# VH-VL binders against Coenzyme F420H(2) oxidase (fprA): the designs that were tried, part 15

Target 1, 148 residues: Coenzyme F420H(2) oxidase (fprA), of Methanobrevibacter arboriphilus (b1a7s3r263to410)
Amino acid sequence: VTIVYDTMHYSTQKMAHEIAEGIMAEGYDVEMFFLHEDERSEIVKSILDSKAIAIGAPTINDEPYPSIGDLMYYLKGLRFERTGIKRKAVTFGSMGGKGGTPASLGKDLGEYGFDVVDTCEVYYVPDEEENKACFKLGQKLVEEAKKI
Below, E stands for the ipSAE of ESMFold2; O stands for the ipSAE of OpenDDE; V2 stands for 0.75 times the mean of E and O plus 0.25 times the DockQ between their complexes.

## First folded at step 7 (VH-VL; framework fv_dargistotug)

Design k5 (from g0 with light chain L91Y H92N; at its last look DockQ between E and O 0.06; V2 from the best seeds 0.00; counts 0 for: pae O 5.1 > 2, placed apart)
Fold by OpenDDE, look of step 7:
Structure k5 (fold): chain C 148 residues (1-148), chain A 120 residues (1-120), chain B 106 residues (1-106)
Amino acid sequence: as target 1 above (148 residues)
Amino acid sequence: QVQLVQSGSELKKPGASVKVSCKASGYDFTYYAMNWVRQAPGQGLEWMGWINTNTGNPTYAQGFTGRFVFSLDTSVSTAYLQISSLKAEDTAVYYCARSRYTYGYWFDYWGQGTLVTVSS
Amino acid sequence: DIQLTQSPSFLSASVGDRVTITCRASQGISTYLAWYQQKPGKAPKLLIYGASTLQSGVPSRFSGSGSGTEFTLTISSLQPEDFATYYCQQYNSYWTFGGGTKVEIK
């Protein structure tokens, strides 16, 4: 399972970690990537080798964080639909206003041939319940991936 | 390590059929497409087509429709090439080679090749 | 279909020589080009993909360049083990191979 995220105030990062813990709790390995530190090519390679992915980014100015757009554009061009496999995907992110990034990312991934199983969005800093929700999101992702 | 191991040489008469196997190991068989390449004696490489290892859907290059059939047995990570109504001009070495469905369309691993000789 | 034309078809060279092989495409293929080496009785071996990316394990004396319709494979200093036939391959629209270039010892 590959997790890719960006973050502004570490909220989306926290979500990514909770998702990872949920996945690992099910006995599956996780490769986590931070867009500001990791190479796009390595991220893509990991995604190609994964049956499931989680992509997260915060909302800024009512749009997905720009850095995630770069990755999404890359993924679009790779033609995942060619594989004949619908990889499982979840999207997540934090917001300080209207939000909508997880839904936007989900829509795009769907168009790229992924099966988006669920999303998670939090306002500002995730509370305990929201963290648990992210954890469960990771578990759900694994459960769906097992069907592939 | 990634390996593609093909079946042994074949000697056939015109009109007969042959089935070449390509067994993959060292990787997830369904994550890579399998391609077939023909090389007549002293000639160059010719792409015959490929098969989607997930869907089982074959695609044949021009000139390789009809008598050529790609198939799979995913339970043993094996791809097959069947040639029916063999002709003398089918005499060649046949290679299997893997490629990614995305982000890696080149052929990074090849089988050792299978010589098919068609002679009366 | 996209046709690839290699030149020359045959090349005689000595150990230590700089060798250049050209591959021309009938239409633009961006950088979707690979180079392979084949020795007699053996399967082809991938050398370069994406026109200029060296495959892991391939000696650095091999390099590739080009985009669009013209590509080149260069061996900076030919070694004894480099005498072989080389093929270019496009993967922009399905797959096609060049006619090959046989590098022989002078």
Scores: ipSAE 0.025, ipTM 0.648, lowest interface PAE 5.1, mean pLDDT 93
Fold by ESMFold2, look of step 7:
Structure k5 (fold): chain C 148 residues (1-148), chain A 120 residues (1-120), chain B 106 residues (1-106)
Amino acid sequence: as target 1 above (148 residues)
Amino acid sequence: QVQLVQSGSELKKPGASVKVSCKASGYDFTYYAMNWVRQAPGQGLEWMGWINTNTGNPTYAQGFTGRFVFSLDTSVSTAYLQISSLKAEDTAVYYCARSRYTYGYWFDYWGQGTLVTVSS
Amino acid sequence: DIQLTQSPSFLSASVGDRVTITCRASQGISTYLAWYQQKPGKAPKLLIYGASTLQSGVPSRFSGSGSGTEFTLTISSLQPEDFATYYCQQYNSYWTFGGGTKVEIK
């Protein structure tokens, strides 16, 4: 499973780590990428090799970060509906205002050929129960991917 | 209060087997992985491997894939280390320690240690 | 596998001294480095995680720094209760411990 996230803030990284914990708890390996530090070609290669992905970005001033947009545009061009495998996906993020980035990313991924299983948003920093929800989200993603 | 309580010290003869227990309390047992660490007398800490407390699947460090078996009983939140065909060099203190499942997490709580002495 | 080399392996110092212990990794591990204190007959105790974050309940005289391949643990004013062996641990890829540094109070 491939987790890709963008953050200038700790909150989205915390969510990504909890999702990874849930995936690992189900016995599966995770490749985790931070968009600002990792090469886009390696991220896309990992996504192509995966049955399941998790994509996250924070919402700042009700706008998603541009670097996630670059990745999403590239994924659009790959036409995943033609690969013969309907990959599972979740989206996640933190917000400081109205939010909506995970839902928007999920809609886009659905149009690109992914089966978007769920989304998760938190205000600013996840609390204890929100961390457990992210853990469960990782487990759910694996459970859905096993149906492939 | 998070606690890891290990079984008591063991004195064994070469060729025997031993089973060390590590009972966890104060947290959701399957939310964390369980690790085993060996420390021979006068030596440093040596990671032996870990067990996935949700699936029961163990991972062994190099050198520990033969006579060492990790297992668990989630109904009583307990992890086990079994050592078969005991050798003198197995004399050590054995610790359990919890971590998360990813590689990016430290060991925040440790058991008190179980001394296993192998002598004729 | 990632090897950790601690230096020195043994250190003798007086109460009040500043003590520095180093840990070098065989490859980059970002800040995924923890420090433990172990007293004779006791389990290790977590002091520092994330290279520099002090665990709750640990005295502020302990501090950590570093990233990549070189890390330090510093005790700003050594106390009698700090007699112990100190271990670094990487958690970037599985878990590996350094060889330990035994600190004796003169």
Scores: ipSAE 0.398, ipTM 0.742, lowest interface PAE 2.5, mean pLDDT 85
ESMFold2 (binder alone), look of step 7: mean pLDDT 93; pTM 0.938

Design k6 (from g0 with heavy chain Y103S; at its last look DockQ between E and O 0.93; V2 from the best seeds 0.00; counts 0 for: pae E 2.1 > 2)
Fold by OpenDDE, look of step 7:
Structure k6 (fold): chain C 148 residues (1-148), chain A 120 residues (1-120), chain B 106 residues (1-106)
Amino acid sequence: as target 1 above (148 residues)
Amino acid sequence: QVQLVQSGSELKKPGASVKVSCKASGYDFTYYAMNWVRQAPGQGLEWMGWINTNTGNPTYAQGFTGRFVFSLDTSVSTAYLQISSLKAEDTAVYYCARSRYTSGYWFDYWGQGTLVTVSS
Amino acid sequence: DIQLTQSPSFLSASVGDRVTITCRASQGISTYLAWYQQKPGKAPKLLIYGASTLQSGVPSRFSGSGSGTEFTLTISSLQPEDFATYYCQQLHSYWTFGGGTKVEIK
């Protein structure tokens, strides 16, 4: 399972880690990438080798954080629908206003050939219940991936 | 409040078996992994491994394979450490401690420890 | 496998002293390091995590610093209740402990 995220104020990062915890709780390995620090080529390689992915970014100016756009554009060109498998995906992110990034990312991933199983969005810093929701999101992703 | 309560001290002979319990309360048991740590008399802390409280899958550190078995009873939020074919060098205090599943997380709560003494 | 080396193994100090304990990792572990205090007959107590974050309820006289392979725990003014053994722990690849540092009264 591959998790890719960016973050502005560490909220989306917290979500990513909680999703990872859920995945690990199910006994599956996780490769986590932070867009600000990791190479796109390595991220894409990991995604190609994964049956399931989680992509997260905060919302800024009512749009997904720009760095995630770069990755999404790359993924679009790879034509995952031609790989022979329909990978499972979840999207997540934090927002300080209207939000909508997880839904936007999910829509795009769906067009790219992924099966988007669920999303998670939080307002500012996730509370304890929202953290647990992210944890469960990770578990759900694994459960769906097992069907492939 | 989070609590980890372990079973009482044990006195065993070489070759015998012992089973130490660690009962968790005050939190969601499967939300955290459980670790076991050994401390021989006058010695430092040794991480023995951990058990996935959700799947029940154990992972053992180097040096703690074979005679050491981690197990669970999730219905009572309890983790167990069983040591078989006890040796004198197994004499130590054994701690349970909770953590998260991924790297980067610490042991924030510990059991009070269980002394296991192996003597002829 | 990551090894942690603490120095010194033993330290004699007086109340009011500034105490510094070092933990060296065999490889880079970023800030994935925690510090624990243990008193005789008691379980270890978490002091610091993420190399420098003070655990809730721990006195501010305790502080941690470092990244990569070199880390330090500092007690700015040693108190009577601080005489204990301190352990570092790496959190980068599973978990391992340093050998410990016993802080004794001079």
Scores: ipSAE 0.870, ipTM 0.938, lowest interface PAE 0.5, mean pLDDT 96
Fold by ESMFold2, look of step 7:
Structure k6 (fold): chain C 148 residues (1-148), chain A 120 residues (1-120), chain B 106 residues (1-106)
Amino acid sequence: as target 1 above (148 residues)
Amino acid sequence: QVQLVQSGSELKKPGASVKVSCKASGYDFTYYAMNWVRQAPGQGLEWMGWINTNTGNPTYAQGFTGRFVFSLDTSVSTAYLQISSLKAEDTAVYYCARSRYTSGYWFDYWGQGTLVTVSS
Amino acid sequence: DIQLTQSPSFLSASVGDRVTITCRASQGISTYLAWYQQKPGKAPKLLIYGASTLQSGVPSRFSGSGSGTEFTLTISSLQPEDFATYYCQQLHSYWTFGGGTKVEIK
């Protein structure tokens, strides 16, 4: 499973780590990428090799963080519906005002050939209950991916 | 409060078996992996391996892939270490310790240790 | 697997001394290293994680530094209760421990 995230600070990264914990609790390996630091070609290669992905970004000024848009545009061009696998996906993120980034990313991924099984959005920093929800989201992603 | 409580000391003869328990409380048992660590008298710490408390799948360190078996009873939040065909070299204190599942996570809570003595 | 070489294996020091313990990894482990204190007859206690982050409730005289292959634990002013054995642990792969450093008070 491939996790890609962008963050302005700790919140989205914390969510990504909890999702990874849930995936590993189900006995599956995870590759994690921080979008700002990692090469797009390596991220896309990992996604192509995976049955499941998690994509996360914060919301800023009622819009997704710009770097996630570059990745999504690239994924659109790859025509994932033609790979013969309908990969499972979840989206996640933090918001500092008006949310909606996980839902928007999920809609886009659906158009690109992914089966988006759930989303998770938190206000600023995830609390204990929200951390457990992210853990369970990772477990759910694996459970859905096994149905392929 | 997070707590790991291990079973009491054991005195065994060579060839016998022993089962050490580690009962967890104060946290969601499957949220953390369970590790086993051995310390022979006067010696350092040896990581023996871990068990995925959600799937029950164990991973054993090199040198612990034969007579050592990790298992669980999730209904009572308990991990077990069983050692068969005990040898004098198995004399040690055995610890359980919890960690998260991903790399880079430390062992924040430890059991009190169980002394297993194997003598002829 | 990743081997940790801890030095010294033994030291004797006085109350108030600065004590430094070194842990060297056989390959790069980023900052995936923890330090533990173990007193006689007791389970190890976490002191430092992430190479340099102090665990809650641990006195500020303890500090850690390093990344990659070289790491140190420092006790800035040794206290009588610091008589113990100290272990490093790598958390990159297969969670191996260093050989330990026994600290005795003169």
Scores: ipSAE 0.502, ipTM 0.804, lowest interface PAE 2.1, mean pLDDT 86
ESMFold2 (binder alone), look of step 7: mean pLDDT 93; pTM 0.948

## First folded at step 8 (VH-VL; framework fv_dargistotug)

Design m1 (from g0 with heavy chain T30E; at its last look DockQ between E and O 0.96; V2 from the best seeds 0.00; counts 0 for: pae E 2.4 > 2)
Fold by ESMFold2, look of step 8:
Structure m1 (fold): chain C 148 residues (1-148), chain A 120 residues (1-120), chain B 106 residues (1-106)
Amino acid sequence: as target 1 above (148 residues)
Amino acid sequence: QVQLVQSGSELKKPGASVKVSCKASGYDFEYYAMNWVRQAPGQGLEWMGWINTNTGNPTYAQGFTGRFVFSLDTSVSTAYLQISSLKAEDTAVYYCARSRYTYGYWFDYWGQGTLVTVSS
Amino acid sequence: DIQLTQSPSFLSASVGDRVTITCRASQGISTYLAWYQQKPGKAPKLLIYGASTLQSGVPSRFSGSGSGTEFTLTISSLQPEDFATYYCQQLHSYWTFGGGTKVEIK
């Protein structure tokens, strides 16, 4: 499983780590990528080798964070809808106002050929229950990926 | 509050078996992995391995793949270390310590330790 | 397995001294390193994680640095309660410990 995220407030990073914990709790490995630290080509290779992905970004000034938009544009160009494998996906993120980035990313991934099984959005910083929800989201992603 | 409470000290003869318990409280037991650490008298810390508290699958460090068995009872949030065919060299304090499942996470809470003494 | 080598194994120091302990990894481990303090008869206590992040409630005289293969723990002004044994732990692949550094009263 491949987790790709960008963050400004570390809240999305916390969510990504908790999703990874849920995946690992089910006994499966995870590769994590932070967009500002990792090469795009390595991220895409990991996605192509994975049955399941998680993509996360925060909302800044009620707009998507630019770096995640660049990745999404790249994924659109790869035309995953033409592959013989319908990969599972989840989206996640934090908000300080309008929100809606996980839902928007999920819609785009669906158009790109992914089966988006769930989303998770939190206000500002995830609380204890929201951390548990992210953990369970990781477990759900694995459960859905096993159906392929 | 998070706590790990271990069973009491054990005095055993060579060839016997011992089972050390580690009861967790104050958190969701399956949310964290459980590790076992050995410390022989006057020696350093040795990581013995860990057990996935969600699947029950143990992983043993090099040198601990024989007489050492990790197990769980999730209904009472308890991890166990069993040592069979005890030898004098097994005399040590045995700690449980929790971590998350992913690498990069530290051991934030430890049990108080269980002294196992093996002598004739 | 990733092997950790701590230096020195033993250190004698006075209250107020600056103490530096080194931990070297057999391969690169990024910043996946933790430091623990252990007093006689007690379980280890976490001091630092992520090579440099201080655990909540740990005095600011403790600091950590390093990445890759070489890491240090520094106590800027040694206090009476700091006489203990210190362990590094790699967190990169499984969880293994260094050999320890005993800090004693001079």
Scores: ipSAE 0.451, ipTM 0.774, lowest interface PAE 2.4, mean pLDDT 86
Fold by OpenDDE, look of step 8:
Structure m1 (fold): chain C 148 residues (1-148), chain A 120 residues (1-120), chain B 106 residues (1-106)
Amino acid sequence: as target 1 above (148 residues)
Amino acid sequence: QVQLVQSGSELKKPGASVKVSCKASGYDFEYYAMNWVRQAPGQGLEWMGWINTNTGNPTYAQGFTGRFVFSLDTSVSTAYLQISSLKAEDTAVYYCARSRYTYGYWFDYWGQGTLVTVSS
Amino acid sequence: DIQLTQSPSFLSASVGDRVTITCRASQGISTYLAWYQQKPGKAPKLLIYGASTLQSGVPSRFSGSGSGTEFTLTISSLQPEDFATYYCQQLHSYWTFGGGTKVEIK
């Protein structure tokens, strides 16, 4: 499973880690990438080798964080629908006002050939219950991935 | 408040078996892994392995395979360490400690420890 | 396997002293290191995680630094309650502990 995220104030990062925890709790390995630090080629390689992915970014100016756009554009060009595998996906993100990033990313991933199974969005810093929700999101992703 | 409460001290003969319990409270048991750490008298800390509290799958560190068995009773949020064919060298304090599943995370809560003494 | 070497193994100090303990890793572990304090007959207590992040409730006189293969725990002014054994722990590949550093009263 590949998790890719960016973050502004570490909230989306916290979500990513909780998702990872859920995945690991199910006994599956996780490869996590931070867009601010990791190379796109490595991220894409990991995604290609994964049956399931989680992609997350915060919302800024009512749009997904710009860095995630770079990745999404990369993924769009790879034509995952032609790979013969319909990978499972979840999307997540934090917001400081109006959200929508997870839904936006989910829509795009769906168009790219992914099966988006669920999303998670939090306002500012996720509380304990929201962290648990992210954990469960990771578990759900794995449960769906097992069907592939 | 998070608490890990372990069973009491044990005195055993060589060749016997012991089962140490670690009861968790104050948090959702299945959201965290449970680790076991051994400390021989006057010695340092040794990570023995951990158990997945969600799946029940144990992972044993090198040197702690065979005679050591991790198990769970999730209905009572309890983890167990069983040691069979006890040896004198198994004399130690055994700790349970909570961690997360991913790398990079620490042991934030510990049991009070259980002394297991193996003596003829 | 990643091995951690602490130095010194024993350290004698007085109240008010600045104490520094070193932990060296056999390979790079980034900042995946934690420090624990253990008093006799008690379970270890988490002091620092992520090499430099102070655990909640831990006095500010404790600090951690380092990355890669060399790490340090510093007690700026040793207090009576600080005489104990300290352990480093790598969090990079599963978990392993250093050999410990016993801080004794001079």
Scores: ipSAE 0.830, ipTM 0.925, lowest interface PAE 0.5, mean pLDDT 96
ESMFold2 (binder alone), look of step 8: mean pLDDT 93; pTM 0.950

Design m2 (from g0 with heavy chain N57Y; at its last look DockQ between E and O 0.92; V2 from the best seeds 0.75)
Fold by OpenDDE, look of step 8:
Structure m2 (fold): chain C 148 residues (1-148), chain A 120 residues (1-120), chain B 106 residues (1-106)
Amino acid sequence: as target 1 above (148 residues)
Amino acid sequence: QVQLVQSGSELKKPGASVKVSCKASGYDFTYYAMNWVRQAPGQGLEWMGWINTNTGYPTYAQGFTGRFVFSLDTSVSTAYLQISSLKAEDTAVYYCARSRYTYGYWFDYWGQGTLVTVSS
Amino acid sequence: DIQLTQSPSFLSASVGDRVTITCRASQGISTYLAWYQQKPGKAPKLLIYGASTLQSGVPSRFSGSGSGTEFTLTISSLQPEDFATYYCQQLHSYWTFGGGTKVEIK
């Protein structure tokens, strides 16, 4: 499972880690990538080798955080629908006002050939319940991935 | 308040078996992994392995395979360490400690420890 | 497996002293290191995680630094309650502990 995220104030990062925890709790390995630090080629390689992915970014100016844009554009060009595998996906993100990033990313991933199974969005810093929701999101991703 | 409460001290003879319990409270038991740590008298801390509290799958550190068995009773939020064919060198304090599942996370809460003494 | 070597194994100090304990890893572990304090007959207590993040409730006289293969725990002014054994722990690949450093009264 590949998790890719960016973050502004570490909220989306926290979500990513909780998703990872959920995945690991199910006994599956996770590769986590931080867009601010990791190369796109490595991220894409990991995604290609994964049956399931989680992509997250915060919302800024009512749009997904810009850094996620180049990755999504990369994924679009790879034509995952032609790979013969319909990978499972979840999207997540934090917001300081109007959200929508998870839904936006999910829509795009769906168009790229992914099966978006669920999303998670939090307002500012996730509380304990929201963290657990992200944890469960990871678990759900694994459960869906098992069907592939 | 998070608490890990372990069973009491044990005195065993070589060849016997012992089962140490670690009861968790104050948090969702399956939300965290459970680790076991051994400390021989006057010695340092040794990570023995951990158990996935969600799946029940145990992972044993090198040197702690065979005679050591991790198990769970999730209905009572309890983790168990069983040691069979006890040896004198198994004399130690055994700790349970909570961690998360992914790498990079620490042991934030510990049991009070259980002394297991193996003597003929 | 990743091995951690602490130095010194024993350290004699007085109240008010600045104490520094070193932990060296056999390979790079980034900042995946924690420090624990253990008093006789008690379970270890988490002091620092992520190499330098102070655990909530831990006095500010404790600090951690380092990255890669060399890490340090510093007590800026040793207090009576600080005489104990300290352990480093790598969090990079599963978990392993250093050999410990016993801080004794001089």
Scores: ipSAE 0.876, ipTM 0.940, lowest interface PAE 0.5, mean pLDDT 96
Fold by ESMFold2, look of step 8:
Structure m2 (fold): chain C 148 residues (1-148), chain A 120 residues (1-120), chain B 106 residues (1-106)
Amino acid sequence: as target 1 above (148 residues)
Amino acid sequence: QVQLVQSGSELKKPGASVKVSCKASGYDFTYYAMNWVRQAPGQGLEWMGWINTNTGYPTYAQGFTGRFVFSLDTSVSTAYLQISSLKAEDTAVYYCARSRYTYGYWFDYWGQGTLVTVSS
Amino acid sequence: DIQLTQSPSFLSASVGDRVTITCRASQGISTYLAWYQQKPGKAPKLLIYGASTLQSGVPSRFSGSGSGTEFTLTISSLQPEDFATYYCQQLHSYWTFGGGTKVEIK
């Protein structure tokens, strides 16, 4: 499973790590990518090699963080539905205002050929209960990916 | 509040078996992985491996494949270390310690240790 | 397998001294390193994680630094209760330990 995220104030990073914990708790490997530090070509390679992905970004000014938008545009061009595999996906993120980035990313991924299983959005920083929800989201992603 | 309580000391003969328990309390047992660490008398700490408390799947460090078996009883939040065909060099204190599932995380809580002595 | 080499293996120091313990990894491990204190007959106690982050309840005289292959644990002013053996642990791949450093207080 491939997790790609961008973050502000570490909130989305914390969510990504809890999702990874849930995936690992189900006995599956995770590759994690932080868009500020990792190269897009290796991210796309990991996604192509995976049956399931998690994509996260914070919501700023009612729009997705710019770096995740570049990735999403690239994924659109690859036409994943033509690879013969309908990969499972979840989206996640933190909000400081209106929110809605996970839902927007999910809609886009659905158009790109992914089966979006669920989303998770938290206000600012995830609390203990929200961390457990992210853990369960990772478990659910694996559960759905096993149906492929 | 978080506690890891291990079973008591054991005195065994070579060739026997021993099963050390580690009972967890004060947290969600399957939210954390469980590790086993060996320390021979007067020696340093040696990581033996870990067990996925959600799936029950063990991972053993190099040199601990064979006579060492990790197992669980999740109904009582307990991890077990079984050592078969005991040898004199198995004399050590055995600790359980919890971590998260992904690497990069430390061992924040440890059991008190269980001394296993193997002598004729 | 990532090998951790601690130095010195043993040191003797006076109350008030600055003590430095080093840990060298055989390959780069970023900041994935923890330090533990173990007193005789007791389980190890976490002091520092992430190479430099102090665990809550640990006195501020303890500090950690380093990244990549070289790491240090420093006790700025040694106290009588700091008599113990100190271990580094790499967290990068699996959870292996260094050989330990025994600190005696004169």
Scores: ipSAE 0.507, ipTM 0.804, lowest interface PAE 1.9, mean pLDDT 86
ESMFold2 (binder alone), look of step 8: mean pLDDT 93; pTM 0.945

